# Ledger of designs, part 9: VHH binders against UPF0284 protein YN1551_0030

Target 1, 347 residues: UPF0284 protein YN1551_0030, of Saccharolobus islandicus (c3nj62)
Amino acid sequence: MIKEYYGAETFILNKDFAYILVIGTTDVSLIPGLTIAGATPELTHFTPAADAEYVLLGKCKSINTIPVSPTGIPTPALLTRASLSFINPLKIVVNAGSRILPKIPYIDLQGEPGKDIRKQALSMEKVNNIMENSIKLGEELSNEYELIMIGESIPAGTTTAMATLLALGYDAMDKVSSASPDNPKELKRKVVEEALRNLPTDSLQRLAKVSDPVLLGVAGTSLGFKGKILLAGGTQMTAAAAIINEFDKNKLKDITIGTTKWIVEDKFADMLSLAKQVGVKVLASMLDLSISAYEGIRAYEKGYVKEGVGAGGSAIMALVRGVSNNTLVRKIDELYSELVGSNNLHI

## First folded at step 20 (VHH)

Design e2 (from z01 with Y111H)
Fold by ESMFold2, look of step 20:
Structure e2 (fold): chain B 347 residues (1-347), chain A 122 residues (1-122)
Amino acid sequence: as target 1 above (347 residues)
Amino acid sequence: QVQLVETGGGLVQPGGSLRLSCTASGFTFDDYAMNWVRQAPGKGLEWLSGITYSGGSTYYVDSVKGRFTISRDNAKNTLYLQMNSLQPDDTAVYFCARETYWRDTGKLFDHWGQGTQVTVSS
């Protein structure tokens, strides 16, 4: 139920761990051609806050329901909560720079929402804040844990991930995934090509120009943490790993990306090429959602969503502990049915 | 090339009915959830109805429940909207829209038809 790439091993995952959810927004999600009239602002602006609230509380406070498509395709936070219900780890929400703050406790990295990467994503002051505070968080977590899992929620984060990887010298053009079954590569390429003009030579200054607060928060927490790390996400986590490698080349030996089959099998992206270039190990959950009673959940098998909020890594953590695919899907369906029964599944 | 083409609009009297069709090409139709969206003159876009990739579940905005019925025929790559009990406030351009997922680009829909005009008047 778990596929291993580049020497990844599952035995390191059967330990007590904390789940760290890093949230933020980027104005790249608002670039003309990346947003369209009729898009619900609640889905774009509120998604990170709502995901964090749902994972922690099983309900959202920032919106009336969970982030969900018009036809009931839910946020991957639902998958994450279902998987983590069998483990119940400490869950920590980390605000790296979200436009909407979650109405739950969180650790603030003193960052800011990412701006347009074609101009300047983050000020150096805010980059330094994010890095310093996230490294400190990682160091503090080392006192309590030998293992952490880090997830992300940031709309448009695959575009900033591609920019980040290219700015650090990786062959990443057209290799990041999409939450849609199709992949809008031309749009992403145009934005990123503009962002990469006249990059500074200093690595941190490059990241300030083209990255996002969540990638920095994930990377900094990883740099500070002394144990094993599961980066729970898709192609965005190869960008996080690349940042980590830039500042501590020995760190990747302790890092594994935990993702979903939909990410590693996506023929419109190339997760495995990115991971190989960076030198990071990969585990993929082979969770089969086709047996779900709900078409909104089964849509993941059609290429919708693919990953987010630590869904793949969370499934891996449950599977390693002996939770079966059937049991995971029953729990997913249970959580989904609660939303249908309350009419909270609609825009 | 993804293509969506709406037909079936026109002029109808209050209380009348119309059936809209949307023919899809250039993609695997039954991999995608599909939706109807309308735009009244001088107004913003209003989502009306959605249907899952297989057609097993349907969703409606409250203002059209009981009057409009979304359906699809995956063998014919066609989406439908049956509109009954039409009223002047239903006057709009009606668009067929292919559902994407907003986390990537902020868009709910990545492809649209050109729309078909529905006019409800005496």
Scores: ipSAE 0.659, ipTM 0.883, lowest interface PAE 1.5, mean pLDDT 90
Fold by OpenDDE, look of step 20:
Structure e2 (fold): chain B 347 residues (1-347), chain A 122 residues (1-122)
Amino acid sequence: as target 1 above (347 residues)
Amino acid sequence: QVQLVETGGGLVQPGGSLRLSCTASGFTFDDYAMNWVRQAPGKGLEWLSGITYSGGSTYYVDSVKGRFTISRDNAKNTLYLQMNSLQPDDTAVYFCARETYWRDTGKLFDHWGQGTQVTVSS
């Protein structure tokens, strides 16, 4: 139920681990969009907080309910919570830079929300804060754990990931994933092309210009952590791996990306090629949601969402511990059914 | 290229009915959830109804529940909106919209039709 790429191994994952969710926002999520009654692009700024709250509490506090599409497609946080329910690891929320702060305990990296990458995403001061504090966090985690899994929640993170990869010299144009069945590449391309104009020569300054707080937080935490790391995500975590490699050329040997089959099988993206370019190993969960009782869940098989909040990595962690696909889907359905009884927030 | 073309709009008296159609092309229709959105004069966009990729589940805004019915024929790449008991405040341009997930783009919908005018007047 797990596919291995580029020498990835699953045996290292059968250890106690901590789940680290790095959250933040980027104003890139505000660039496109049509406002409808009751929904604005600004609602995306609540997504990271809501995801974090749901993973920890099973409910949201910053918004009325867990975010769901107009036709019932839920956030990947639902998958994450379902998978982790079989393990119950230590879960730590790390705020790298969120416009909306979660109403739960969290670690603050003293960063800031990312701004439009066509201008300047982050100040150098805040970049330094994120990196220094996340590295320290990684170091501290090493005192207790030999393995950590890092997830992310940041809307429009695939766009900043693409910009980041390109800024670091990788061939990443039009290769990042999308939460839609068809990848809307044109808008991303335009934004990224403009963002990449007049790049500084210094790597950190380039990152400050075109990256986001979450990628930096993930990278810093990884750099500080001395044990094995599962980066739970797709092309965003590939970008994080690229950042890590920029600062420590020997670090990726301890890092594996854990993602979903929907990411690696996406014909409109090329995550595996990107991973190969970066030099990072990949594991893909072959979770089959087609057997779900709910169409909102089965929509994942049609190409919606694909990843987020560490969904793929979490599934991998459950699967390597003997949890079956059917058992996972039953849990997902159970958690989803609890949402049906409440008013869904359409954003 | 993705195309959505709405038809079926027109002038109708209060209490009357209309059936809108949206013909899709340029993509795999049965992979996508579809929605109807309208814009009344001087007002913003309003989501009305959504239907899953298979047509197995439907969703409605409260103001149209019991009056409007969304459906689809995937073999014909067509989305429908049956509108009954129409009222003057239903006067608007009605759009067919393909659903996307907002986590990447901040959009609920990534493609729209040109819209079809519905006017309810005595």
Scores: ipSAE 0.736, ipTM 0.895, lowest interface PAE 0.8, mean pLDDT 93

Design e3 (from d3 with H111S)
Fold by ESMFold2, look of step 20:
Structure e3 (fold): chain B 347 residues (1-347), chain A 122 residues (1-122)
Amino acid sequence: as target 1 above (347 residues)
Amino acid sequence: QVQLVETGGGLVQPGGSLRLSCTASGYTFDDYAMNWVRQAPGKGLEWLSGITYSGGSTYYVDSVKGRFTISRDNAKNTLYLQMNSLQPDDTAVYFCARETYWRDTGKLFDSWGQGTQVTVSS
């Protein structure tokens, strides 16, 4: 059901919690590649806003459908919404720096979209804004919660995660995951190697150069929160944990990463090596999507997508509360069928 | 190391038919959704059709729906596009494309063939 690594246990998860979704964009996602005629940069720019809207509302306002591939492979936000439907936690959207703002209430960290990390991702002013405001958010959440779960939505976030881990001194080259069944390691390596040239010695200045607003927002919220934290994500959350460790080494005892089997079993990455280096505990959902009626959902079993928007952590939260794999998949299929039947696909 | 090789293009008169093939190598073909994309002279790329990794679901842009049929044979590592009722504005280079997920790079497709020319004229 759930695999435990590095001393992680599930007992901390049977408490009331808030789900915090941190969204942002980075220009790293725009580094040159071909797009099809009629396909939009909207899949890159609108994905975080659309994910947040879908998780909260069950529909998107920023686009006509959900973020979805030409052959119907959907955003992991669908998995997150399905899992959370059995729990109904408070859901809070946090804008760390998205180019497209979601058409729902959100907390704004007064950051900015990340720029190309080969040049400079964020100004120091905006880094300070994100850190100060996210720490404050974490402190306020402590008044009502002993547990929070934090997810992310940021296209190209595995590339900035690799850059961040390397900039903080971790052996992370070629160890981050991909949303593709393979992994475009050469492109990621080339971008990151260029970004790491001439790094400043100060840790916060390094993060300003090569990180992204979402990693900072996740880290700052965690630093401010006084209880237990489930970082819901994959290799990007090892980067967030590394940032947290840089500024408060004692904080990691309260932090567990909750992810998916597709992340921990990915032969083209090494999430568990990254987690071990950082010193963070890991739980992995063993959710089996092979029984889904829909190939767009079963594609996750082929290594498409793997994680995002808190899908793994959300599945873990449902599983520990006794929701079966079969029940989760039936709900996922129900939500997917509503989208297919609406003829509301955006490609 | 991924290779996609398109064949089956040629000259055809309006109303005619062609069947394109794309032979894939260097990867596990049935792990990937596959697509056809074309580029008319002096124009950008246009997505036409996609098919899931098993072949169980197919997708089409409106302008070719009912005229074009995508299919795949996973035992032969081959993708097909049957094109019927061809018209002069179907004249283009046709590419076989392997689908990726855009969250990493912004690309919808990470591998392309060299293309095959389809020319529709009288």
Scores: ipSAE 0.584, ipTM 0.860, lowest interface PAE 1.9, mean pLDDT 90
Fold by ESMFold2, fold request of step 21:
Structure e3 (fold): chain B 347 residues (1-347), chain A 122 residues (1-122)
Amino acid sequence: as target 1 above (347 residues)
Amino acid sequence: QVQLVETGGGLVQPGGSLRLSCTASGYTFDDYAMNWVRQAPGKGLEWLSGITYSGGSTYYVDSVKGRFTISRDNAKNTLYLQMNSLQPDDTAVYFCARETYWRDTGKLFDSWGQGTQVTVSS
């Protein structure tokens, strides 16, 4: 149920761990957009706060429902909560720079929301805050844990990931994934090509220009942590690994990316090429959602969503502990049915 | 290339009915959720209804629930909107739209057609 790439091994995942969810927003998610009809707030700004609230509480406080598409395709946070319910790890929410703050306890990195990378994503002051505070967080976690799993929630994070990888010298054009069954490569390429004009020579200054607060928070926490790390995400986590490698080449020995089959099998992207270039190991959850009772969940098998909020990594953590595919899907359906039954599926 | 072509618009009296069709080509139609959106004169876009990739579930904005019915025929690559009890404020250009996922680029729809005009007047 778990596919291993580049020497990744699952036995290291049997340890007790903390789940670290790093959240933020980027204005790249607003380029260009179609306004959603209805009474709900801007979906992209509220998604990270709502994801964090759902993972911790099983309900959202920042919005009336969970983040969900017009036809009922839910946030991957639902998958993450289902998987983690069999483990109950300590869950820590980390705000790297979200426009909407979650209404739950969180650690603040003193960053800022990412701006349009075609201009300047982050000030150097805020980049330094994110890096310093996330490194300290990783160092503090080392006192209690030998293993952490780090997830992300940031809409448009694959576009900033592509920009980040290219700015660090990797062959990443058109290789990042998409949360849609098709991949809007032309839009992503156009945004990133403009962002890459006039890059500074200093690596941290490059990241300030074209990256996002969440990638920096994930990378800094990893740099500070002394132990094994599961980066739970898709092609965005190859960008995080690239940042880590830029500042500590020996750190990747302790790092594995845990992702989903929909990421590694995506014909319109190339997760494995990116991981190979960076030198990071990969595990993929082979979780099969085709047996779900709900079309909103089965839509993942059609290529919607693919990854986010640590869905792949959390499924891997449950699978290595003996939780079956059928058991995971039953829990996913149970959580989904609670939202349909409460009439909270539509905003 | 993805193409969506709306047909079936026209002039109808208040209380009347109209059925819109949207023919899809250039992609695997039954891999995608589909939606209807309209734009009234001088106003922004309004989401009306959505249907899952298989057609098994449907969703509506409250103002059209009970009057409009979305459906699809995946063998014909066609999306439908049956509109009953039409009123003058239903006058708009109606678009079918292919659903994407907003977490990717911020867009809810990645393709839509040229639209079909519906005019409700006496």
Scores: ipSAE 0.647, ipTM 0.881, lowest interface PAE 1.5, mean pLDDT 91
Fold by ESMFold2, fold request of step 21:
Structure e3 (fold): chain B 347 residues (1-347), chain A 122 residues (1-122)
Amino acid sequence: as target 1 above (347 residues)
Amino acid sequence: QVQLVETGGGLVQPGGSLRLSCTASGYTFDDYAMNWVRQAPGKGLEWLSGITYSGGSTYYVDSVKGRFTISRDNAKNTLYLQMNSLQPDDTAVYFCARETYWRDTGKLFDSWGQGTQVTVSS
């Protein structure tokens, strides 16, 4: 039910842990320029706040429902909440730079929303704030935990992840994933090629130009934390691991990426190549959603969504504790059924 | 290359019926949810209806519920919209749209047809 790559091991995951959800936005998510009934801009702005609210509360306060597609394909936050319901870890929301603030308690890294990476993603002041405050958070968590799991919510975060990996010297062009069954590689490549023009020589200045606040928050929290870390995400977490490696090469021995089968099996990306280049271990949840009663959930098996909000890592944490695939899907269906009464499945 | 081609538009009297078709090529049709969107003269795009990848669930905006029926035939790579009880307000260009997931690019739809004109007049 869990596949291991590059020496990753599951036995260390049975410790008590805190779940850290780092949220933010980037203007890269606004590049499409086309929307239906105004839903797309609201989706990108509100998604991180709504995901955080749903994970903590089981409902959203920033929007009427949960983030969901016109045909009922839900946010991976639903999968995360289902998996974590069997564990009930401490859940901490960390705002690295979101345009919409969640209506729940959160730790503020004093960053800013990422701007268009073709120009400049973040000011150096805000990069320093994110890094300093997230490192401090990681150090403080070390007093209470030997293990943390870190998830992310940031629309368009695979595009900024590709830019980040390339800016740090990794062979990452066209290797990041997509939340759609096909990957919009031409758009991502065009944006990233423009962003990579005239890079500074300093690593932190490169990140300020082309990265995003969430990658920095994930990396800084990891750099500060003294125990074992499960980076819960997909190809974006290889970018986070690359940042970590840039500033502390010995840290990666304590880091594993926990992801989904849909990420590692994605024919339009190459998660395992990215992880190998960075030198980070990988675990993949083999959770099978084909037995769900709902087409919106089964759509994940068709390549929709694939990962986010710690869905893969959360499933891994439940699976290592003996929760079966059938039990996880039953809980997912239970949570999904609570949406069915909504007359407005749009976000 | 993803291609969506709408057909079946035309002139119809108020109260009449019309069936639109959208033929898909260049991708695995039954891996994708599909939608119909329209644009009335001088107005923006309006989402009308969506259907899951297998056709097992359908969704409608309130203004067309009960009058329009979305369906698909995955063996023929074709999406349909049966439109009944048409009124002058339904006059628009109708587009077939392939659903994506917004987390990657911010878009709800990543591919569109050229549209087919529906005119309700008498």
Scores: ipSAE 0.611, ipTM 0.874, lowest interface PAE 1.8, mean pLDDT 90
Fold by OpenDDE, fold request of step 21:
Structure e3 (fold): chain B 347 residues (1-347), chain A 122 residues (1-122)
Amino acid sequence: as target 1 above (347 residues)
Amino acid sequence: QVQLVETGGGLVQPGGSLRLSCTASGYTFDDYAMNWVRQAPGKGLEWLSGITYSGGSTYYVDSVKGRFTISRDNAKNTLYLQMNSLQPDDTAVYFCARETYWRDTGKLFDSWGQGTQVTVSS
């Protein structure tokens, strides 16, 4: 139920681990400018907080709405929570720069929300804060753990990931993933092309211009951590790996990306090519949600969402420990039913 | 290229009925959830109804529950909205919209049609 790429191995994952969720926002999520009654782009600013709260509490505090799409497609946090429920690892929420702070315990990296990458995403001061503090966090985690899994929650993070990869010299145009069946490549391309104009020569300055706080937080935490790392995500974590590689060329040997089959099989993206370029190993969970009782869950098989909040990595962790696909889906369905209500069965 | 074309709008009296259609092309229709939204004069966009990719589940805003019915024919790449018991406040331009997931781009919908005018007046 797990596919291995570029020499990735699963046996190293069968250890006690901590789940680290790095959260933040980027104003890139506001670029579409679409306004609809009851839903504005600004709602994306609540997504990281809501995801974090749900993972820890099983409910949201920062928003009053159910974290599902208009047609019932849930946040990937649901998958994460389901998978982690079989393991119950230490869970730590790390705020790298969220406009909305979660109403739960969290570690603050003293960063800032990312701004529009077409201008300047982050100040150098805040970039340094994020990196310094996340590295320290990684070091501290090393005192207790030999393995950590890092997830992310940042809307529009695939766009900033693409910009980051390109800024670092990788061939990443039109290769990052999307949360929809098709990929809105044109929109992302335009934003990224503009963002890449007049790049500074220094790598850190480039990151300050076009990256986001979460990528930096993930990278810093990884750099500081002395053990093995599972980066739970797709192209965003690939971008994080690229950042890590800029700081320490030998670090990637201890890093594996854990993602979903929907990411690696996506015909509108090329995560594996990106991973190969960066030089990072990849594991993909082959979780089959087609057997779910709910269409909102089965929509993942159509290409919706695909990743987020460490869903792929979490599934991998459960699968490696002997949890079956059927058992995972049953738990997912259970949590979904609680989320949307018992009367909302969508078969 | 993704294309959505709405039809079926018109002028009706209060209590009347209309059936809107939306024809999709340029993508795999049955991979996507579809929605109806409307915009009344001087007002913002309002979500009305959604339907899953297979048509197995439907969702409605409270104001249209019991009056509007969303459906789809995937073989024909067509989305429908049956509107009954129409009221003057239902007057608006109606759009079909392809659903995306907001965490990627910040959008609920990534494709729209040109819209079709619905006017309810005595």
Scores: ipSAE 0.851, ipTM 0.942, lowest interface PAE 0.5, mean pLDDT 94

Design e3 (from d3 with H111S)
Fold by OpenDDE, fold request of step 21:
Structure e3 (fold): chain B 347 residues (1-347), chain A 122 residues (1-122)
Amino acid sequence: as target 1 above (347 residues)
Amino acid sequence: QVQLVETGGGLVQPGGSLRLSCTASGYTFDDYAMNWVRQAPGKGLEWLSGITYSGGSTYYVDSVKGRFTISRDNAKNTLYLQMNSLQPDDTAVYFCARETYWRDTGKLFDSWGQGTQVTVSS
């Protein structure tokens, strides 16, 4: 139920671990498109907080709506919570830069929300804060754990990931993933092309211009941590790996990306090629949601969502511990029923 | 290229009925959830109804429940909206919209047509 790429191994994952969810926002999610009543782009700024709250509490506090699409497609946090329910690891929420703060305990990296990458995403001061504090966090985690899994929640993070990879010299144009069956490549391309104009020479300054606080928080935490790291995600975590490699070229030997089959099988993206370019190993959970009782869940098999909040990595952690696909889907269905069972409201 | 074409709009009296159609092309139709939205004069876009990729589940805003029915024929790449008991407040341009997931681009929908005018008047 787990596919290995580029020499990835699962044996190191059957240990106690901490789940670290890095959250933040980028104003790239505010770029204009179709806006309907009750669903403005600004609502995306609640997504990281809501995801974090749901993972820890099983409900949201920062929003008063059910975190599902108009046709019932749920946040990947549901998959994460389902998988982690079989393990119950320490869960830590890390705020790298969110416009909306979660109403739960969290660690603050003293960063800031990412701004439009077509201008300047982050100040150098805040970039330094994120990196210094996340490195310190990683070091501290090393005192207790030999393994950590890091997830992310940041809307429009695939766009900033693409910009980050390109800014660091990788061939990443039109290769990042999407939360839709097809990939809205045109919109991403336009934003990224403009963002890449007049890049500074210094790598850190490039990151300040076109990256986001979450990628930096993930990278810093990884650089500080002395043990093994599972980066739970797709092309966003590939971008994080690229940042890590920029600072320490020997660090990736201790890092593996854990993702989903929907990411690696996506014909409209090329996560594996990006991973190969960066030099990072990949594990993919082959979770089959087609047997779910709910179409909102089965929509994942059509290419909706695909990743987020450490869903793929969490599934891998459960699978290596002997949890079956059927058992996982039953738990997912249970949580989904609780989420939508008596309410017809959608985000 | 993704194309959506709405048809079936027109002028009807209060209490009347219309059936809207939306023909999709340029992508795999049955991979996507579809929705109907409308824009009334001087108002913003309003979500009305959604249907899953297979058509097995449907969703409605409260104001149209019991009056509107969304359906789809995947073999014909067509989305439908049966509108009964129409009221003057239903006057608007109606759009079919392809659903995306907002955490990717910040958008609920990534494609829609030119719309079809529905006018309910005595």
Scores: ipSAE 0.850, ipTM 0.944, lowest interface PAE 0.5, mean pLDDT 93
Fold by OpenDDE, look of step 20:
Structure e3 (fold): chain B 347 residues (1-347), chain A 122 residues (1-122)
Amino acid sequence: as target 1 above (347 residues)
Amino acid sequence: QVQLVETGGGLVQPGGSLRLSCTASGYTFDDYAMNWVRQAPGKGLEWLSGITYSGGSTYYVDSVKGRFTISRDNAKNTLYLQMNSLQPDDTAVYFCARETYWRDTGKLFDSWGQGTQVTVSS
């Protein structure tokens, strides 16, 4: 139920781990879309807080409902919560830069929300804060854990990931994943091309210009952590790995990306190629949601969402511990039924 | 290239009915959830109804519940909206829209038709 790429191993077998969710926002998510009554791009700023709250509490506090599409497609946080329910690890929310703060305990990296990368995403001051504090966090986690799994929640993170990879010299144009079955590549490409104009020569300055707070938070935490790391995500975590590699060329030997089959099988992206370029190993959960009782969940098999909030990595953690696909899907269905019974759609 | 084409709009009296159609092309129709939205004169866009990729589940805004019915025929790549008991405040341009997930794009919909005019007047 797990595919291995580039020498990846299921080293996670029965080791205690901490789940670290790095959250933040980027104003890239505000770049023009069609707004409808009750739904504006600004609603994406609530997504990270809502995801974090749901993972920890099973409900949202910052909004009246957990984010679901008009036709019932849920946030990947649902998958994450289901998978982790079989393990119940320490869960830590890390705020790298969110416009909306979650109404739960969290660690603050003293960063800031990312701005439009076509201008300047982050100030150097805040970049330094994120990196220094996340590195320290990683170091502290090393005192207790030999393994951590890091997830992310940031809307439009695939766009900033692409910009980040390109800024660091990787061939990443039109190769990042999308939360939609048909990847809107044209818009991403245009935004990124503009963002990469007059790129500074210094690596950190490049990141300040075109990255986002979450990628930096993930990278810093990883750099500080002394043990093994599962980066739970797709293209975004590949970008994080690239950042890590920029600062420590020997660090990736302790890092593996854990993702979903929907990411690695995405015909409109090339995550595996990117991972190979970066030099990071990949594990993919082969979770089959086609047997779910709910169409909103089965939509994942059609290419919706694909990743987020550490869904792929969390599934891997459950699967390697003997949880069957059927058992996991039953739990997902259970949580979904509770969700739709008490929440309205995000419209 | 994704294309959506709405038809079926027109002038109808209060209490009357219309059936809108939306024909999709340029992509795998049954991979995507579809939605109807409308824009009345001087007002913003309003979501009305959504249907899952298989057509097994449907969703409605409260103002149209019991009056409007969304359906789809995947073999014909066509989305429908049956509108009954039409009222003057239903006057608007009606659009079909392909659903996307906003967590990545910041958009609820990534493709739209040109729209079809519906006018309810005595």
Scores: ipSAE 0.718, ipTM 0.888, lowest interface PAE 0.8, mean pLDDT 92

